Miniprotein binders against q56419. Designs and how they scored, part 210

Target 1, 326 residues: q56419
Amino acid sequence: MEGRTLEEVQEEVFKRHGVLVPKKELEDLAKALEEAGLLLTEKVEARLKEEEEKLKRERPMRLAGLSYPEGEREARAFLEAFRASYPGEGEEARVLLMPHLEPSRVPEVYGAALAALEKTPPPERIYLVGVAHRPLKEKAAALPVPFQTPFGPALPDLPALQALDALLPFELFNTPLAFREEHSLELPLFFLKGRFPEARVLPLLVARRSPELGEALKVVLRDFPGLLVLAVDLSHVGPRFGDTPLTRTLAEEARRRDLGFLERLAEGEPEAALAFLGANPTRIDGVEVVASLLPLLRERKGKVLAHRLDLEAPTLSAVGAGTLVL
Below, E stands for the ipSAE of ESMFold2; O stands for the ipSAE of OpenDDE; V2 stands for 0.75 times the mean of E and O plus 0.25 times the DockQ between their complexes.

## First folded at step 17 (miniprotein)

Design o8 (at its last look DockQ between E and O 0.74; V2 from the best seeds 0.00; counts 0 for: SAP 73.045 > 70)
Fold by OpenDDE base, look of step 17:
Structure o8 (fold): chain B 326 residues (1-326), chain A 120 residues (1-120)
Amino acid sequence: as target 1 above (326 residues)
Amino acid sequence: SAEELAKKLEELLKKIEELLRKIIELAEKGKFEEAIRRVDKFIDLLEELIDKLKELVKNPLTKLLAEMIEELAKAILELVFVVKDLLKEGRTEDAIEMIEEILKAIELILEMVKKIAELA
């Protein structure tokens, strides 16, 4: 309501149109709507506050029993099956780009990530950089609490997180509620924790490109060495994303963009990778993450281990996923 | 016509009410996954409602009333996400309580839509 009262509008309508609006019934109903809205808002706020207070202690699993098994034994079997879905061998990763898509959609892509992790010495810490699918107060955020997994809690590296915060021009520890349901961290973390149970984690989200984050992380990584993981999906095409149903042409374009992006990253040319996408018409998810981490991706050569464009048949839409090691 | 549109909105609101009652029933039976799927459908229908409400705007009064409905509908949407979380957590009683409040709000919207139709 642009500052107008129901009464003022009723008077205006009467003056302009000669219509006497039944004032009392409308006023009572308008008041009831307002009161109902306030009550619902208060309930939401109270619940959000409760959830925020919980997130000060831990981030619980949200996808256990849905996307992956809740039990540790079953979770280990799950990891092994995913690893088996990729017939290749991995390479040692200093930087790992992997998907955050529903694992069952792209098992071999996660399998490729596991293959890379097999060749990677256990890191002291993992910098896990996901995509914020909800708005953040700042360009990036961190949640400095344990993340629950079937393999036990992934513990935060508080010293490294604090060092990162100190180098950023904004408060890193913002928007805790954005982490509550963020699958871009939870799904990759399952695989990472399963492979490296003793590694501490820096759970990071990027909403908008932050060059400051990449520069800060470059400094922090000197004193706090670890594995950098980019948990990003690739193209998003089809009706769910505003396109026509998936066609051969659209799929070929999505694959071309995905592979062209990954290959340029594998060559150590992240700026060229971003430039190749232009306006990003196939909506590659990881753009803001890569743009934020340029200082860490430059001149690092690596290999694309896997790629898939996965069709969601009910919506005739598709999502690209890839695994890259640097 | 505004009257035809109002009738369509009333039908949509009735479907929304039936859906909310079904969510309660499913939650009471411990069928949380099915309940959550219905919550997602509820969100879609409520978004459709919000979009169609914009078409009922014929004068400054109906605009104001439509804006009030939209504000309440937005509050409902926010609370529905809370309901979805509560269902996932198995907090059935809390979820049902919130759905009952949403039902009351939907009833108010229905009454207001009827009044807007009378004024259009």
Scores: ipSAE 0.343, ipTM 0.799, lowest interface PAE 1.2, mean pLDDT 90
Fold by ESMFold2, look of step 17:
Structure o8 (fold): chain B 326 residues (1-326), chain A 120 residues (1-120)
Amino acid sequence: as target 1 above (326 residues)
Amino acid sequence: SAEELAKKLEELLKKIEELLRKIIELAEKGKFEEAIRRVDKFIDLLEELIDKLKELVKNPLTKLLAEMIEELAKAILELVFVVKDLLKEGRTEDAIEMIEEILKAIELILEMVKKIAELA
């Protein structure tokens, strides 16, 4: 596993080719290269430690000016434009499934979420459950700090987060860096904070299904009632995701899987929704979150408000997004 | 030939050095958006360098030396993402410090590439 030394390689070349290689000069340069690499790695690690310490105090906006406006006035106009993209009426949500895909790609799907929020009494807190795109140390994680938004900081519900942590068999707060760039929380939070400016937030990520998380949340929600939000995307199909270029057949399958999944959730049958996906051939993003939260989804009936399978033209790939109220 | 490849790598590395100095200049002028665009180009060139290092392998010695260069180039790539973040934050002095360390590392890579060419 160690690999060969420079001296061993130089000796082999001499024996095979009869060429005298300037050993000392190469050794000095090789050492300088290795020392430079160590220095650069140290600087990266120092930066990550600095960022980790900052994340223990707050989580700044990373997508302002890219996915949504940075200024509060412009941000409110942005919300209203998205609501207008969905001409229908919402329904009251106790559980809301909404996307985390780039908002401009699925405006009516986010609009449907806003329509549902209009019918939803302002909650004291929002349980915002996203999908970890960076590794977590455990199956799930939380970051108990303010998340900055154009509407002001989304404050954490510290008592509810502490209660949740106390019920779990793993450390909930031990992966701050995973939140640094996590759009599955930031993008939905923009819409949620805009509509519920006084609600506190439990910012949660799932990397791998955790039945323990769902059971713990069921207990915590009894003492700390609030809105449960599953911030998940649906099918991922096409070359970016390991398929052939998007064909009509693949798109039809992705749409069928998305809608069948959502419809079974809407009937209060989350186990059936998961079983419907089988091996998850279209890579629905929400599977690990739904599998974690089964106790909170069972027997809750509701309605699919919107769905879209959106094309990523440069990659000839597509991502599905939907809005479901329970 | 190995000498032809080494000459191409030397030209790429000199282009990378010029680009890094331009990024410093732009950062000092507060032109962060322009600096960031050039950081993106630097990333492209560095990835090209790493890819071309695979073609440098002709024997066990050149393989080992190319692997050493590749490891340092990967460390540079990781640090340049830190530079990009620092520029977005307007932290000019910190960004320049990191770029100067990258420049030192690039010069070492250039020296090793020249040595590999001499061994060919």
Scores: ipSAE 0.608, ipTM 0.905, lowest interface PAE 0.8, mean pLDDT 90
ESMFold2 (binder alone), look of step 17: mean pLDDT 84; pTM 0.821

## First folded at step 18 (miniprotein)

Design cc1
Fold by OpenDDE base, second read of step 21:
Structure cc1 (fold): chain B 326 residues (1-326), chain A 101 residues (1-101)
Amino acid sequence: as target 1 above (326 residues)
Amino acid sequence: SMEEKIRELAEKLAKLAQELAELGGDPDEIKKKLEEFIRVFLELYELDREKDNPEADYWLQMTIELVWEFMDAFREGNVEDAVELLMYIAEAAERLAEALD
């Protein structure tokens, strides 16, 4: 938009869509806070402490009944519907790149992942590498507890997790609270557990690129073979992410970046994929994960099965999602 | 400097979280502080797109995402989550300031 600052556009979007907390909502909240007389800080701290203690035992579902069905029967029907949304056939995966975006936004992309999993022999374990959407104390973290799913708990592979921790220069088991609400693990895990109910899982989060993680995992995978899953989204463009509202030009650039990234990964050239993004102006979510896992992605050829740039209409923003097998 | 400004904002947000939790805060002041914060981040985003600083970009993106989540929680009337998110915003902003040093 010629002449308006990004700030003015965002303010307009916020005002139109109520994203800037209307004064009334702030007033109502302040009033509620006053009426509650709650030392909310102490309450929040106590809650966080309790949640951290619970996370020593298990990671409960947070998105059941919201993003996917809570009941097993309904969850199975959900899987079948998502699989049906992808008209193609999958390929066997040694490495699977799949989204962690809200499933309803990109059903065919998740469907493509399910198609790939149908062609994949059941792994003994799944290395599930997500993106941290909360600050981590270290560059990467793991949570060595069962993750609840509608299909039963996804059990951790403790021996493999311990082997990984032993090879890292930092404590792997850090920042348990970052896993509590982390959808980048929960959403992919729903599909993975539904397909491979007996597989153990290594739930990993990456905040910043850790070459040490990739090297360590390469060693661990030798002794503890399994399926590697990169649960990453692609471009993030529009006001929600600090851009102007989505335009055809912006969408075309996002798609170009997403596909160019995925295609280079499919060719077994992850360094070229990263180099292609440069400063990553469309904010591909998975760059830190890919940068951490370079040793595992090199020389592996594969295929892009699906891609979508999905519009979030209320914010005039879009997120890219893709499915890649290696 | 931009770094100093972000650090100051991070401190203000942390304090705001505490004030909200303890005293219910002045809604107008809270709004003003949030607006200022968003403006600074937008300015940073425009500047950072020109700079090859992946770490700063990461923390900027994290901060922006957390701000949106905070606004959502606030709109929903989820005060506890909103306060928690303010703490994370303050942390992310501090990390951003460090990345710009």
Scores: ipSAE 0.377, ipTM 0.730, lowest interface PAE 1.6, mean pLDDT 84
Fold by ESMFold2-Fast, scan of step 18:
Structure cc1 (fold): chain B 326 residues (1-326), chain A 101 residues (1-101)
Amino acid sequence: as target 1 above (326 residues)
Amino acid sequence: SMEEKIRELAEKLAKLAQELAELGGDPDEIKKKLEEFIRVFLELYELDREKDNPEADYWLQMTIELVWEFMDAFREGNVEDAVELLMYIAEAAERLAEALD
């Protein structure tokens, strides 16, 4: 039976998730879908095909003017402000773990990453590994095109990408549209390109555990040495991420799980880091990336430079962010 | 089993998301489908499960995040993005069902 009204649905969402979905928003959505009709679906499909074709040539900025300034001079000042927000010194990184959530929410964490990059010799290439926020056809994907930034285009390392593709049991360049609106690559890339303007990039997305990717990357990194960057956020807690509304206890648990995970990675024990999370279940974006890259993380000791748990008060949710050098 | 229940709900959610993305011109049907979509999502969301299947947990998490992004797109007046997100929700929910099959 068609039992529930919009008011009853909203009240259930509020009671179960601690978030009230405004009745007007649901009504407005229903009206918009009603007015759009079949032609909107066709328009969206046509737009996606057009965008996919454009992505064969370049990846444009999507967050310029929103998460960072569009102009080069303003972008440079913005980047320097983040560095200034971190009071410590960095350490040289062969592997860098940094966040990809909105930078303005965790400026000290991005500042710590910048501090590490200041101590790191300029790499010829950066292996930038983010997390897919759209379904991928395979467990991982890459897009072999220039990525636009305020500091100029980040050029793909085509020989290294082709070497990686040749070693994988699946087509690496499999889901171009997943890169159209992907902040886990765009936001770290802004900082990486600002610091290393000459470095080429391998923009990689991990969807699910791919040990094949880690094994292939170990081979490629030997022939094409570079900086490995894991662009991952940590704990995701609260209704926005399928959890109970944030409480002090849940926030403390999230901080403990984040730090326990990072500290085990810093000891060169990525399997222990994953096992720690298995014993203490949490939603950490880095799990699938770390599980895929085990061969690159074992026996590499390092240091946790920063950690923050960012509160999203309207949804009673929070996201953890950290900077780790290995 | 609990996994079978989650699979069935994921299959229903995928079907509803696809139907909503394809639906046009029938306001009463759109409203009913949207309300059923929300009911099925809430039922799926509230099921307690062991996170011992990493593939299923990944697709469940993506499905949840896509539904919230769907609501956010509409708050910004982005109805075209909302329809695009329904297509992604359908795919993610289908893959969740496959992971538990």
Scores: ipSAE 0.655, ipTM 0.848, lowest interface PAE 1.3, mean pLDDT 85

Design cc10
Fold by OpenDDE base, second read of step 21:
Structure cc10 (fold): chain B 326 residues (1-326), chain A 104 residues (1-104)
Amino acid sequence: as target 1 above (326 residues)
Amino acid sequence: SMEEKIRELAEKLAKLAQELAELAGDGSDPDEIKKKLEEFIRVFLELYELAKRFDNPEADYWLQMTIELVWEFMDAFREGNVEDAVELLMYIAEAAERLAEALD
């Protein structure tokens, strides 16, 4: 790669991955960066600092009007449409695994989650465990503030969060900026808040496997019972994730791994589910979450309600999504 | 070793990301910015290719994070969102530095 022109690199990437890195876009960015001047880094830092201060009070919606409707009436219609996209009936959930992918890509998978929630008695609190898509200072984090939704704010369960923090060997309340745009919490929370408006929430992010988190949560759940939700996606395959463009063979392998993972979880064997993935060559998103929550997943039998591998056509890549009840 | 090569690439990527974030400043030579962007993309692509064959559970988190952030940077780039692009460069620098540290 050293000594090649940008054009040569672009051509090679296109040939290998079917994705164009646009030269013009790089030139436009260079120009834009030039025009933005020194003030841009300082401006960005100042913005981040301001946003961090705001996050001490609340987490605003970031995807309202984009991924879901901002207005309550429209949001309710959105929920009903997603529920309607899944023709089956749900099961009562003590643990719910659901996606955090863009809802429009996998409507029936979210519909299956809603079907499960219909059969679930309203919980006092929801432990919502997402995946960190920004660097965390610790293996896991929580944000103990209200999360805005079209259905009103999702209020944190401060006593339960404090109890959890007290049992962890690290500070749970770290890296607030990682929550600012984290869709792995915002998207599932829309559906959860819409179904259970009175439930308090524990918004948790996992970056790396933390066995301590699972053990701590197991203790906390005794005193603070609630619904556990794993907001995770499954396989990530194609050029966007380092593979060749999606082929039938690659898609079949992704599906095999997704379903094999979910089925073993449904049997109450989370260690077997992790072992089945091995090096995780199709990059199942939820592995670190599952690895952290092993004590809560063991011996729980359940059912896979839905699965989809969804193609992102512009990148010829695909992401797996599933809904599992335990 | 593959690990050593990934570490070197991560260090270079981190440095380039930080320099790019800083060069978005007053009086920077557009040609210099372009040259650094080209180098940044080259380093990333080399890292990206090696990542497919890399098996280190301790460093995997930071490797995947770095890759994802670079793709987001490219998206922000395409959309002409300069503020988000600079923010993402800062995160890339952090993630790549952490990747290099995990491989020491």
Scores: ipSAE 0.425, ipTM 0.791, lowest interface PAE 1.5, mean pLDDT 89
Fold by ESMFold2-Fast, scan of step 18:
Structure cc10 (fold): chain B 326 residues (1-326), chain A 104 residues (1-104)
Amino acid sequence: as target 1 above (326 residues)
Amino acid sequence: SMEEKIRELAEKLAKLAQELAELAGDGSDPDEIKKKLEEFIRVFLELYELAKRFDNPEADYWLQMTIELVWEFMDAFREGNVEDAVELLMYIAEAAERLAEALD
């Protein structure tokens, strides 16, 4: 309603979603912003400009020592532990869908992806398609620089990236800052580089539906064949994501929604997968990637290897993760 | 309509995020910052409440990004990362503006 106070809005949101921003927290934040010191905004702008220039040369590790080990030997042991978390065998992949959620939360799902990579012949290049967590200038973006990993740098496939850029109606190498802290690329890349150390990479971010990207990629893949990896998470449910607190019933609905989506993709029916989600409204970050890549997913049959809905108990929220081979 | 309401809230959120970023570290009165922050959170929570009530895929994308960026902004602040919080205000302003444009 127009004219509602902060207290009135907070009461309704708390009642419906279980979300509360305490008055003390707002007071602390206001004080912190006031105490920040002169020219803080100018300092932040200068920092962003400096970071953007650095990204013209390389993309450093941001999650080393946090989500995975920095040292090569320790990183190898870590990767093998994830493989061991999945008791099944893999299937050969031409297209691999895998998560980008924190790996320690869904180890068996990453283990299933590793099992699939074991059955897959080493590709010359990997088309790694993640989801933008910062606003992009265009619908999609790429960063044509080495991405550092504990297994050495993942080198960009410059000829393939340039061929892709030439076919798109927008500049592909836009928004380099969006790649500075992007876990949807960094976390899958750790596993992919560990298994295919010689493969070059096309690191791609999708913001919104870009049918142009899918059409261009279909053409580029003809001249530059490689493994297509969709690094996407599935259902996002609960207050963290603008929804009501998670219940057992809502969690089961999210699991059914995720599996229904993945199984339709496994039948080579990506339009049916998207229509299924439209009939069962929720948020899945993979929809923009799937909608962009339709020409690459049609008529490819495959198999769902793993699925898990991971609970974030403090917020009564959950994120779905799955491994699909096509 | 619901879309008009969400567009208006997104425009207000974008402006408030820009104003808060500009006020940070410029010697502004603490009471002015607190007033703007309370309005920012009020507008955000109203937008958040409406989040899943419309069908427009492009707008829904920007709405979800806006929500996640605001939570990330709060987390950065809780961790004492004031420079990161200001950077996130800039991203929130952009995402909310894109949301408003998608509904225009």
Scores: ipSAE 0.741, ipTM 0.885, lowest interface PAE 0.9, mean pLDDT 88

Design cc11
Fold by ESMFold2-Fast, scan of step 18:
Structure cc11 (fold): chain B 326 residues (1-326), chain A 104 residues (1-104)
Amino acid sequence: as target 1 above (326 residues)
Amino acid sequence: SMEEKIRELAEKLAKLAQELAELAGDGSDPDEIKKKLEEFIKVFLELYELDREKDNPEADYWLQMTIELVWEFMDAFREGNVEDAVELLMYIAEAAERLAEALD
């Protein structure tokens, strides 16, 4: 593939994937980078250092006013509207799988999660496991500070986090900056804090499969029982994710893989769920979380409450979202 | 063979992302920045056209993160946020380097 021009590569990618980066866009970007002024990279590095220092004290809201309302009253009405979007009854959860996709795109899926939380006794703590959208120094990380929400700060369970850190072969608090703009924690936390305002939280990010994390969490959960929440999205298909434009066939395949994965988890068979996906051709991002948490998911039976494949028509791409109680 | 091609492209993408971040605000010739951007996009699109039916979960993870970060980079540019674009170049370099490492 070396020796081809940009134009030759663009032509082939456009034919196969429907993706084209316009020449004018590249020219405008080059001009913007040139005109940005002296030492822009040093300025960015200094800003990141300051943000990292601030994260030692608290994690502020980043998506307030964008994905959910800033004010407590408006946030409560917003949350109740999502519950109303799901016509079914909830089921009690010992483990809850819910999405972290933009909530307005899959309101009944978040509504199903809220219905499950209504049937669940208030936990003393929530193990909130999301997916890292930035590189982590280790396979997993946590941030042991209050996370701000419109319902007040979600306080960290420091004793449980310290117990977890002690059992891991790596430093758990290893990449604070990965938490600065992490929607896989912030969006589920909005709903969880709205329903369980007194619960403490262990905010955890999984980058890659870490069986050590699952083994350590099994031990910690015995001494510090709580609700386990897997905040994961399902299939990612279409050009946005390096795939071909969405077709009816690809959408049906994504739905089949999402539901087959969730149904095997609901039977208490997480290894079977992973085996069903094989090479994960529709890119279910929950795979790394499930693979890390195997000992917590085995022999736990439950129910799929909701599933949706959400279409982003402008890009001909789609993301799967689901709610599963175990 | 395919793994070796992906590793080579990942190494090139990481280097180009680092070089673009270094050139941002450096007073460099606009033609130099443009040439490196064209190479960066070319390498990214070459990764795009590869068959991603792979059996290496570690590499698949870093490849997917690299693709998503490049789209975020393009979105940051479209929104006029050059500082975020430079920050994303730094993350792209790290993710692409991790992809190369996963492929030996």
Scores: ipSAE 0.735, ipTM 0.879, lowest interface PAE 1.0, mean pLDDT 89
Fold by OpenDDE base, second read of step 21:
Structure cc11 (fold): chain B 326 residues (1-326), chain A 104 residues (1-104)
Amino acid sequence: as target 1 above (326 residues)
Amino acid sequence: SMEEKIRELAEKLAKLAQELAELAGDGSDPDEIKKKLEEFIKVFLELYELDREKDNPEADYWLQMTIELVWEFMDAFREGNVEDAVELLMYIAEAAERLAEALD
């Protein structure tokens, strides 16, 4: 790319990936940055500092009115509609794998999760393990504060969180700002809180695989029993993720890997599931979570309830989502 | 080597992201910002088009994080959310630095 103009590069990217980054957008951004008139860095840093202080008390909703309704009545209707989108019956879950993708993209997959939750006795606590989409200081993190939902606050289980922290070789309560906008917790939590309003929650994020986390959780679960939820997506393919536009071949490969992964998990063979993916060329999102939780997934047999590969048309990209009960 | 090329691009991307974040404010030359932005996009696209090395899972993780953050940055740009765009530049810088470190 040395010596090429931006226009030439943009044209090439468009031709290769079907995605145009218009020169005008770059010009508009440059202008917007100029017009902002304040050292945006200082302003942003001050904002982040304020947000971090707020996160010591609670985690506010970020996607209310966007991904799900803010009002409780409307939120209940939303849950019912999603449940209705899945025609099947669920099974009792001790471990639930569910998506964190935008709900409107995969309604029946969330519906399957709700179907499973209908067959699950109300847990005292929910271990909600999401995927970090921001850098973490450690391999995993937790935020020990109430998470706001349309159904009221999801309260943390502080004793269980403290027990977990005590067993880890690193500080569990790190990188609070990574939780501020993390949808991998917020979106699943909407459905979980709606179904189990009295359950306490352990909001956990995984960046990189931590075998220590799985071993620690295995111990903590003995004294603090609860529902384990893996809030993970599956394949990420297309230009948004570094591939060419979605083709039939690429979609078939993504589905093959998604289903092969889920089926091996359903057989109680999480190591085989990871081995099946190899270098993970279709970028299954949940790999680091599953790798961290191996001790909790071994020998547990279950059932795949739903799967979908959903197209994002503007980027010609697709994301896989699934629901698995163990 | 491909690894060395990725490392160099990651370091350059991190630096450009930081510089852009710092330039975003009062008194900055719009032409300089535009030039830096063009360079940032060029470096990113060069990195984006490289074949991913499958033999370093840590590097692959940070590369994927970097790519996703840049897409979010572009989305914020389109929406005219300048504050979010600057925040994302900071995260891009961090992720790209971590990518470079993983290839060291």
Scores: ipSAE 0.655, ipTM 0.865, lowest interface PAE 0.9, mean pLDDT 89

